VH-VL binders against Calcium homeostasis endoplasmic reticulum protein (CHERP). Designs and how they scored, part 19

Target 1, 141 residues: Calcium homeostasis endoplasmic reticulum protein (CHERP), of Homo sapiens (Human) (q8iwx8r149to289)
Amino acid sequence: ETQLDMNEFDNLLQPIIDTCTKDAISAGKNWMFSNAKSPPHCELMAGHLRNRITADGAHFELRLHLIYLINDVLHHCQRKQARELLAALQKVVVPIYCTSFLAVEEDKQQKIARLLQLWEKNGYFDDSIIQQLQSPALGLG
Key: E = the ipSAE of ESMFold2; O = the ipSAE of OpenDDE; V2 = 0.75 times the mean of E and O plus 0.25 times the DockQ between their complexes.

## First folded at step 9 (VH-VL; framework fv_ozuriftamab)

Design z41 (from z37 with heavy chain D106E; at its last fold request DockQ between E and O 0.89; V2 from the best seeds 0.86)
Fold by ESMFold2, fold request of step 11:
Structure z41 (fold): chain C 141 residues (1-141), chain A 121 residues (1-121), chain B 106 residues (1-106)
Amino acid sequence: as target 1 above (141 residues)
Amino acid sequence: EVQLVQSGAEVKKPGESLRISCKGSGYTFTSYYMHWVRQAPGQGLEWMGGINPSGGSTGYNQKFKGRVTISADKSISTAYLQWSSLKASDTAMYYCARDFWSGYEEYFDYWGQGTLVTVSS
Amino acid sequence: AIQLTQSPSSLSASVGDRVTITCSATESVNYMHWYLQKPGQSPQLLIYDASNRATGVPDRFSGSGSGTDFTLKISRVEAEDVGVYYCQQWDDYPLTFGQGTKVEIK
């Protein structure tokens, strides 16, 4: 049976949303790795982040700060060879990025696009996913 | 204008204690980690460790762990590097460097002018 | 720890030359930076995340690379570019620097 303490997760996400310090992101990342016990656990965490970020009414700073958490987790997935958590995030990154990109004006879009350039360089995603991220309106479909 | 101003040069003998300082101004001191970087004469740069001044948490390069103490006094926006017992091999230039973090970009954006520590008999 | 090896260890260039410095890592690095330490000065950031110029850095400086191999280029070197260039990784602690590349201008 797949069980995660989502109250504990949300308690760690809130400081990231509110103040987005390195320490807050590290705490959220460490929780995710400690609880990445199986592919279903990884998919529950990734799906929860997708749901929070893509929700109608989610404000931009919530979306941005949780994307920063995802960025840190992607990096550490590569370093730790955490293939299951990486795969779970790869399944949700297109709606996360494209929804957030399309929700803001051009100045903020350029800020988000710099992060995509980093993701391309770091090799977190295959060409199909990258192409969808580069064309946000087409990526959402 | 962001400034990191370090304490003056020191001439010491082996076995003596020493604390050098780095005062930050022109920014919110507790919002940025502060790091210490060592450069022995004619040598390259070597990371020693860092501190979050907000809560005082520290991280050390294993090479210097137990040899130095990193601390901060946020009431006066100052970070410290301290030895309880200096060795001749501690002769070096010591820099403080501010850790800029944008959410995903991280680098040393400002450096102090350096503090030369000379340890010899 | 992630070890960084620069090549060459030193070089001598004439004003107007193109200079190329490489940095090789013992494992893949996502966050590679370049610093310049001019004679008698503190280090200063030139390039972050492999290819982004820091504020105030002249256009003649550029960076590239990914994985384990990174390059810093100076398209037309000037007398003020003298100093020691360091690559530095922020992927894992301890943070490490390359051994440095000393650039002399003749």
Scores: ipSAE 0.789, ipTM 0.922, lowest interface PAE 1.0, mean pLDDT 94
Fold by OpenDDE, fold request of step 11:
Structure z41 (fold): chain C 141 residues (1-141), chain A 121 residues (1-121), chain B 106 residues (1-106)
Amino acid sequence: as target 1 above (141 residues)
Amino acid sequence: EVQLVQSGAEVKKPGESLRISCKGSGYTFTSYYMHWVRQAPGQGLEWMGGINPSGGSTGYNQKFKGRVTISADKSISTAYLQWSSLKASDTAMYYCARDFWSGYEEYFDYWGQGTLVTVSS
Amino acid sequence: AIQLTQSPSSLSASVGDRVTITCSATESVNYMHWYLQKPGQSPQLLIYDASNRATGVPDRFSGSGSGTDFTLKISRVEAEDVGVYYCQQWDDYPLTFGQGTKVEIK
């Protein structure tokens, strides 16, 4: 199995973090889909996003902008029936959301909470995951 | 305030070329995609395509791909829609519409006043 | 392409009446918007993401729905609400609109 170039991934994530443009998000999304060739690759990408987002000292904009990427990928996973990539993201969304939510004050929490509303409406996750996201303090175990 | 001002009405013959314009003001032109939407007489709205003024990348509705060209001149905050050879069926009102994107929301938040194009022999 | 079908295609109401417009999609849609085109004017954003009123939109307008079925409601229609209403999806390209619902006042 061909190894993923995680440096290439990071090079795409950086402009998302710094500028958060639609094109940057699209480029990152397209890269993820082009490299979602196996369950291990999907889990590697999802795990990398989790690690970057939940890292100690990660600033709010980094977390928010990468969650925007995840949101876009979730949407397209649903449309393309990309089950393996969706499953990989479902395994990491709780720590990503909960860590990001608890790390900021109320005014910024609202921006993150809006995404949860969208995820509930769009049906990206099962009830078990949604319940964990609705209680961030408990979601982190 | 945000404004999209389009060029004036056009009366053309089949086979003629045409370029209409949409000038944006009151915002950073290169930070928003610009789209074109047409409306034939008495009909509904139809998306034609869009452009990122920053870099000039374009996307088209396949129905119009190859027949129209969308471009932009960011130095004067203007987007264009052009035909090399008009058809009678191109008769319509043409709107430019700004693409609002927030990271998780996307919609047309501002529209031009429209440019009426009439193609008749 | 995702096709959107509105119902009804046209309606006539009296001032103060409740108006309901539906939009049905050929497949599930996550991002549905509503626009109003008043007579002789350009379209204007009315509702975004199914249920959010755009800036300046009166609270008599409301949107709801998910999946393939969406609804726009006017609780008490006014004369200024005359025009053609369009639903529009931004889930996939090409972007598509419903055929429109013409609202007139008796």
Scores: ipSAE 0.905, ipTM 0.957, lowest interface PAE 0.5, mean pLDDT 96
ESMFold2, look of step 9: ipSAE 0.774; ipTM 0.916
ESMFold2 (binder alone), look of step 9: mean pLDDT 95; pTM 0.961
OpenDDE, look of step 9: ipSAE 0.881; ipTM 0.950
ESMFold2, look of step 10: ipSAE 0.788; ipTM 0.917
ESMFold2 (binder alone), look of step 10: mean pLDDT 95; pTM 0.962
OpenDDE, look of step 10: ipSAE 0.832; ipTM 0.936
ESMFold2, fold request of step 11: ipSAE 0.775, 0.747; ipTM 0.917, 0.912
ESMFold2 (binder alone), fold request of step 11: mean pLDDT 95, 95, 95; pTM 0.962, 0.962, 0.963
OpenDDE, fold request of step 11: ipSAE 0.900, 0.902; ipTM 0.956, 0.956

Design z42 (from z37 with heavy chain G59E; at its last look DockQ between E and O 0.82; V2 from the best seeds 0.80)
Fold by OpenDDE, look of step 9:
Structure z42 (fold): chain C 141 residues (1-141), chain A 121 residues (1-121), chain B 106 residues (1-106)
Amino acid sequence: as target 1 above (141 residues)
Amino acid sequence: EVQLVQSGAEVKKPGESLRISCKGSGYTFTSYYMHWVRQAPGQGLEWMGGINPSGGSTEYNQKFKGRVTISADKSISTAYLQWSSLKASDTAMYYCARDFWSGYEDYFDYWGQGTLVTVSS
Amino acid sequence: AIQLTQSPSSLSASVGDRVTITCSATESVNYMHWYLQKPGQSPQLLIYDASNRATGVPDRFSGSGSGTDFTLKISRVEAEDVGVYYCQQWDDYPLTFGQGTKVEIK
């Protein structure tokens, strides 16, 4: 099995973090899907995003922009029936969301909470996951 | 105030080439995708394609791919739709529409006034 | 391509009437929008993400729905609401519109 180049992934994530453009998001998404060839690779990518987003030094924009990427990937997973990548993201979405939500003030929390509304509306996650996301303080406990 | 101003009506014959334009103002032109939507006489709306004026990346409806070219000149905040060889079936009203992207959603928030293209022998 | 079918294709209402337009998709849609094209005018955004009114849109307009079924409602139709209404999906390319619903006033 071909090893993932995580440096290449990071190089794609940086423009997302810095500029948050559609093209940057699309490039990141496309890379993820191009490399989602096995469950271990999917989990590696998902885990990497979790690590970047939940890092103590991560600023709000980094977290928000990468969650935008995740949102786009989730949507694409649903469209393309990419179950493995979706499953991998389901394993990391709670710490990603909860950490990001709890790290900022209320006005910024609303921006993150909007994504939860979308995810719930679009049915990306099981009810058990949604319940955890709805209670960020408990989600990290 | 955001405005999309399109070029004037065109009367052409089959086989002729044509380029129509859409100029954006009141916003940062390179920060928004621009799309083209056509409407044949008495018909509904049909998406043709879109462009990112910043980098020039394009997305086409396969129905029109190869027959039309979408481009942009960011120096004058203008998007273009062009044909190398028009057909009678290209007769329609053509709208440019700005793509608003919030980070998680897209929709057409502003539209041009439309350019009527008539192709007849 | 995702196909969108609106119902009805046309309707005639009296001022003050309640109007309901439906949009059915061939597959589940996460991002559905509604546009209004008034006679002789360009389309204009009416509802985005199924239920959010665009800026300047009166509260008599409302949108709802999820999955494959979406609805646009006008609680009290006015003369200025005459035109063709279109649903539009932004889930996948190519972007597609419904065939339109023509609303006229008696």
Scores: ipSAE 0.850, ipTM 0.941, lowest interface PAE 0.6, mean pLDDT 96
Fold by ESMFold2, look of step 9:
Structure z42 (fold): chain C 141 residues (1-141), chain A 121 residues (1-121), chain B 106 residues (1-106)
Amino acid sequence: as target 1 above (141 residues)
Amino acid sequence: EVQLVQSGAEVKKPGESLRISCKGSGYTFTSYYMHWVRQAPGQGLEWMGGINPSGGSTEYNQKFKGRVTISADKSISTAYLQWSSLKASDTAMYYCARDFWSGYEDYFDYWGQGTLVTVSS
Amino acid sequence: AIQLTQSPSSLSASVGDRVTITCSATESVNYMHWYLQKPGQSPQLLIYDASNRATGVPDRFSGSGSGTDFTLKISRVEAEDVGVYYCQQWDDYPLTFGQGTKVEIK
């Protein structure tokens, strides 16, 4: 039975949303790795992040700060070879990035685009995903 | 203007204790981690550890764990590096360095002037 | 620990020369930085995240690389570029520096 304590997850996400400190991101990341017990668990976590970030009315700081969490998780997935969690995040990154990018003006878009440059360099995603991220209107379909 | 000002040079004997300091100014001290980096005479740079001055949490290079204590007093914007019992091999230049964090990347953006510690018999 | 090896260990250049310094890591590194320590001075940030120049760094300095292999280039070296150059990784603790590359101007 695939069950996660989403209240506990949200309690860790709130400090990231509010203040986005290194300690807050680390706590959220550590929770995700401790609870990445199976592919369905990884999909629930990734889907929850997608839902929070793409929600109608989510403001930019929420979106950006949770994208920073995702970035840290991607890095550690690569180092720990956590393939299932990485794959779950790869399934949701296009709507997450493209919705966030298209919702804001150029200077905030530049903040988000710098992460895309980092993600390309670090090899977190294949060429098909990167191409969609580079063309945000196409990526959302 | 961001400045990291370290305490002055020290000449000590083996077995003595020592605390050196790094005072940050021109920024919100508790918003940035502070790290210590050593450079033995004629040698390269070696990371010793760091501290989050907001809550006092620390990270140590295993090589120095148990040999030094990293601490901070946020009320006076000051980080410390402390030995309870110095060894001759502790002779080095010690730098504090501010950890800039952008949300996804860290680097040392400002460095103190260094504190030379000489431990001799 | 992630070990970083720089090449060359030292070099001597004339003003106007192109200088290339490499840094090889024992594991893939996503967050690689470069620092310059001029004689008698503290280190200073030169390049962050492989290729981004720090504020005030002249455009003759450039960085590149990914994975395990990184490069710092000085397109036309100046007398003021003398010092020891260090690569440094922030992927995993303990944080580590390369052994340094001493650049002197003759």
Scores: ipSAE 0.750, ipTM 0.908, lowest interface PAE 1.1, mean pLDDT 94
ESMFold2 (binder alone), look of step 9: mean pLDDT 94; pTM 0.961

Design z43 (from z37 with light chain S28D M32L; at its last look DockQ between E and O 0.81; V2 from the best seeds 0.74)
Fold by ESMFold2, look of step 9:
Structure z43 (fold): chain C 141 residues (1-141), chain A 121 residues (1-121), chain B 106 residues (1-106)
Amino acid sequence: as target 1 above (141 residues)
Amino acid sequence: EVQLVQSGAEVKKPGESLRISCKGSGYTFTSYYMHWVRQAPGQGLEWMGGINPSGGSTGYNQKFKGRVTISADKSISTAYLQWSSLKASDTAMYYCARDFWSGYEDYFDYWGQGTLVTVSS
Amino acid sequence: AIQLTQSPSSLSASVGDRVTITCSATEDVNYLHWYLQKPGQSPQLLIYDASNRATGVPDRFSGSGSGTDFTLKISRVEAEDVGVYYCQQWDDYPLTFGQGTKVEIK
């Protein structure tokens, strides 16, 4: 049975949502790595982030700040060669990015699009995923 | 206008103590990490460590750990670099640099003018 | 620690020349920046995240690269471009700089 303390996770996510400091992101990232015990654990964490970010009524700041958390986790997955957590995030990144991008006007879209440029440069995703991110309406289709 | 103003040049002898300062203005001091970067005469740049002025948390390059202390006084928007016992090898230019964090990346966006520390017998 | 090696260590160029400086890392780097230290001055940011020009940096400066290999180019060097250029990584602590590339203008 795959078990994670999602109340503990949400308690760490709230400071990221509210203030998005480097320390808050680090705490959320550290929790995710310490609980990434198996592929199902990684999928639960990634799915939880997807659900929070893509929820109807989620504010832009919530979406952006949790995407910043995901970005930091992607970086450390690559450095630590944490393949299972990386794979779980790769499965959810398209709905996360595309929902967030399409929900806002150009000025806020610019903030999100800068992350796509970074993700492409850093090689976190294959070409198929990148193409979907570059065409957000198609990515949600 | 963001400014980082450092204390003046120092001429010291080995074994003496020293504290140099970096005062930040034109921004919320506690919202940005502050770092110290060393440049020995004729040499390149070397990161020494940094501090989160909000809570005082520090991180050090292992090479300098135990040799220097990084601190901050947020009531006067000032960061410090301190030696208890200087060596001749501490002769260098010392820069403070502000850590701009965009939400996903860091870089040094503003630098102090530098403090030359000369340690000689 | 991630080591950064720049090439060349120094160069001399005429005004209008194209200058290329490379930075090689001992492991993959996602956060690579370039600084210029003009003679007698503090370092200043030129390029952040491999390819983005900092505010006020002329478009004759460009950066590229990913992984372990990065390049800074000056398309048409000007007299004011003299100084030492440093690459710097923010992937892992300790933060490290390249050893520097001194650019002289004839």
Scores: ipSAE 0.660, ipTM 0.880, lowest interface PAE 1.2, mean pLDDT 93
Fold by OpenDDE, look of step 9:
Structure z43 (fold): chain C 141 residues (1-141), chain A 121 residues (1-121), chain B 106 residues (1-106)
Amino acid sequence: as target 1 above (141 residues)
Amino acid sequence: EVQLVQSGAEVKKPGESLRISCKGSGYTFTSYYMHWVRQAPGQGLEWMGGINPSGGSTGYNQKFKGRVTISADKSISTAYLQWSSLKASDTAMYYCARDFWSGYEDYFDYWGQGTLVTVSS
Amino acid sequence: AIQLTQSPSSLSASVGDRVTITCSATEDVNYLHWYLQKPGQSPQLLIYDASNRATGVPDRFSGSGSGTDFTLKISRVEAEDVGVYYCQQWDDYPLTFGQGTKVEIK
């Protein structure tokens, strides 16, 4: 199995973090799908995103923009029936969402909460995951 | 105020080349994708393609790929749609439309006034 | 490509009537928008993301739906609401529109 180049991944994440452009997010998404060759690779990518987003001191914009990437990937997973990558993201979405949500003020929480509404509407996650996301304070417990 | 102003109506013959324009104002031109949507007489709306004026990356409806070229000149905040060889079936109203992207969704929030292109022998 | 089919293709209503337009997709759509093209004018954004009114859009307009079925409603149609309504999906490329619903006032 080919080893993932996580530095390459980070190089794609940086423009997303800094600019949050459609092209940047698309590039990141495309890379993820190009490298979603096995469950371990999917989990490695998902875990990496979790680590970056939940890192202490991570800025709100970093978290939000990477969650936008995740949102785009989720959408693509649903359309392409990429079950393995979707499963990997489901394993990390709770700490990603809850940490990001609890770390900011109410006005910024609203921006994150909007994504939860989309995820509920679009049916990306199991009900048990959605329930955890609806109670961020409990989600990390 | 955001405005998209398109070039005037065109009357052409089959085989002729044509480039129509759409100038954006009231916003940062390079921060928004620009799309082209056509409407044949008495018909509905059809997406043709779009461009990121910042980098020039383009996307096309496969139906029009190879027949039209979408470009932009960011120095004058203008997007273009051009044909190398027009057909009678290209007769339509052409709209440019600004792509608003929220980070998780896209929609056309502003439209040009349209450019009528008539191609006939 | 994702196909969107609107119903009806045309309707005639009296001022004050309730109008309902539906949009059906060939597959699940997460990002569905509505546009209005008034006579002799360019299309304009009416509803984005199925249920959100665009800026300046009166509250008599409402959108709903998910999956493959979406609905646009006008609670009390006015003369100024005359035009062709289009649903549009932004889930996949190519972007596609419904065939349109022409709304006329009696």
Scores: ipSAE 0.783, ipTM 0.925, lowest interface PAE 0.7, mean pLDDT 96
ESMFold2 (binder alone), look of step 9: mean pLDDT 95; pTM 0.962

Design z44 (from z37 with heavy chain S57N; at its last look DockQ between E and O 0.82; V2 from the best seeds 0.74)
Fold by ESMFold2, look of step 9:
Structure z44 (fold): chain C 141 residues (1-141), chain A 121 residues (1-121), chain B 106 residues (1-106)
Amino acid sequence: as target 1 above (141 residues)
Amino acid sequence: EVQLVQSGAEVKKPGESLRISCKGSGYTFTSYYMHWVRQAPGQGLEWMGGINPSGGNTGYNQKFKGRVTISADKSISTAYLQWSSLKASDTAMYYCARDFWSGYEDYFDYWGQGTLVTVSS
Amino acid sequence: AIQLTQSPSSLSASVGDRVTITCSATESVNYMHWYLQKPGQSPQLLIYDASNRATGVPDRFSGSGSGTDFTLKISRVEAEDVGVYYCQQWDDYPLTFGQGTKVEIK
């Protein structure tokens, strides 16, 4: 069976949510790579992040800081050729980004939109996903 | 205004010890990593390593690991680069550089004025 | 380690010329930056993340590229643009710089 210590994961996510230091991001990323044992493991981690970020009542800093974690993981997936973890994140990125973008006003939207520019340049997602991210209301529909 | 002010030029002999400093001001010192970059005479830039001054965690270019020590004293907003035994090949300009991290990208946004270290008999 | 090779190693330009400097990496780079070291000065950030101008950098400077090939352009060179230009990657440790491109202004 596919088992992950989600309490341990959440303990690493909390410092990212609260203070979002480079060291906290690195610890969360390292845990994810250590536990990326199979496609189902990768999908459990990606689904957990989606659930935390898209939850009703999630505040903006939680959403933004966990998106920063996802960004770091995407970069290292590309460098390490971790295709299964990358694929799992690709399946959840549209609801993650679009929910977060639509929940806030222009100033905070600009912070989130900077990540989309980076993701497009770095080639993490195909054109279909990028188009959905560029039109957030349509991306959720 | 952000400033990185380094200690003055040094003239040393091989085998001597040395510690040079970089004092940060105009920002929260513990919020940014500090790095050291060297430039041998007439040569390009070479990354040596960096430190998180908040907890003292360091990372080194393997080329310099064991030859230099990077440290910081956060109570006086100062980072240090030190050698226990200098070589003539350590003759170079040494820069400190502040690591700006946005949550997703790093770059060196501010640099110290440089410390020239000359090692000769 | 990711090695960065700049071209040309040096050049001489007249005021008003267009200058192009390239940086080639031994593997794909997502976080490429450009610095200028004017004579007798510390390096200063020009371009971050391939194409974003740092604060106070004139719009005659532009950067482009992705993957392994990156370009810095000066659309109309001015006398103050003399110095050595370096590309630098932050994808993997050790951090590395290109060997530099020395720009002289006639």
Scores: ipSAE 0.748, ipTM 0.909, lowest interface PAE 1.1, mean pLDDT 94
Fold by OpenDDE, look of step 9:
Structure z44 (fold): chain C 141 residues (1-141), chain A 121 residues (1-121), chain B 106 residues (1-106)
Amino acid sequence: as target 1 above (141 residues)
Amino acid sequence: EVQLVQSGAEVKKPGESLRISCKGSGYTFTSYYMHWVRQAPGQGLEWMGGINPSGGNTGYNQKFKGRVTISADKSISTAYLQWSSLKASDTAMYYCARDFWSGYEDYFDYWGQGTLVTVSS
Amino acid sequence: AIQLTQSPSSLSASVGDRVTITCSATESVNYMHWYLQKPGQSPQLLIYDASNRATGVPDRFSGSGSGTDFTLKISRVEAEDVGVYYCQQWDDYPLTFGQGTKVEIK
């Protein structure tokens, strides 16, 4: 199995973090799907995003923009029935969301909460995950 | 105020080339994708394609790919739609539409006034 | 491509009537929008993301729905609401519109 180049991934994530352009998000998404060759690779990518987003000292914009990437990937997973990548993201979405949500003030929490509303609406996650996302304080417990 | 102003009506013959324009103002032109949507007489709306004026990246409806070219000149905040060889079936109203991206969704928030293109022998 | 079918294709209502337009997709759609094209005018954004009114849109307009079925409602139609209404999906490319619903006032 071909090893993922996580530096290449980080190079794509940086523009997303810095500018959050549609093209940057698309580039990141496309890379993820191009490299979603196996469940381990999917989990590696998802785990990497989790680590970046939940890292101590991560800025709100970094977290939000990468969550936007995740949102785009989730949407694409649903459209393309990419089950392995979706499953990998389901394993990391709770700590990603909860950490990001609890780290900021109410005005910024609203931006993150909007994504939860979308995820609920679009049915990306099962009820058990949604329940955890609805209670961020408990989600990390 | 955001405005999209398109070039005037065109009357052409089959086989002729044509380029119509859409100039954006009241906003940062390179920060928003621009799309083209056509409407044949008495018909509905049909998406043709779009462009990121910043980098020039384009996306096309496969139906129109190879027949039209979407481009932009960011120095004058203008997007273009062009044909190398028009057909009678290209007769339609053509709209440019600004793409608003929220980070998770897109929609057309502003539209040009339309450019009527008539192709007849 | 995702196909969108609106119902009805046309309707005639009296001022003050309730109007309901539906949009059905061939597959599940996460991002559905509605546009209004008044006679002789360009399309204009009416509802985005199924249920959010665009800026300046009166509260008599409302949108709802999810999955494959979406609805636009006008609680009390006015003369100025005459035009063709289009649903539009931004879930997948190519972007597609419904065939339109022509609304006329008696």
Scores: ipSAE 0.678, ipTM 0.898, lowest interface PAE 0.7, mean pLDDT 95
ESMFold2 (binder alone), look of step 9: mean pLDDT 95; pTM 0.962

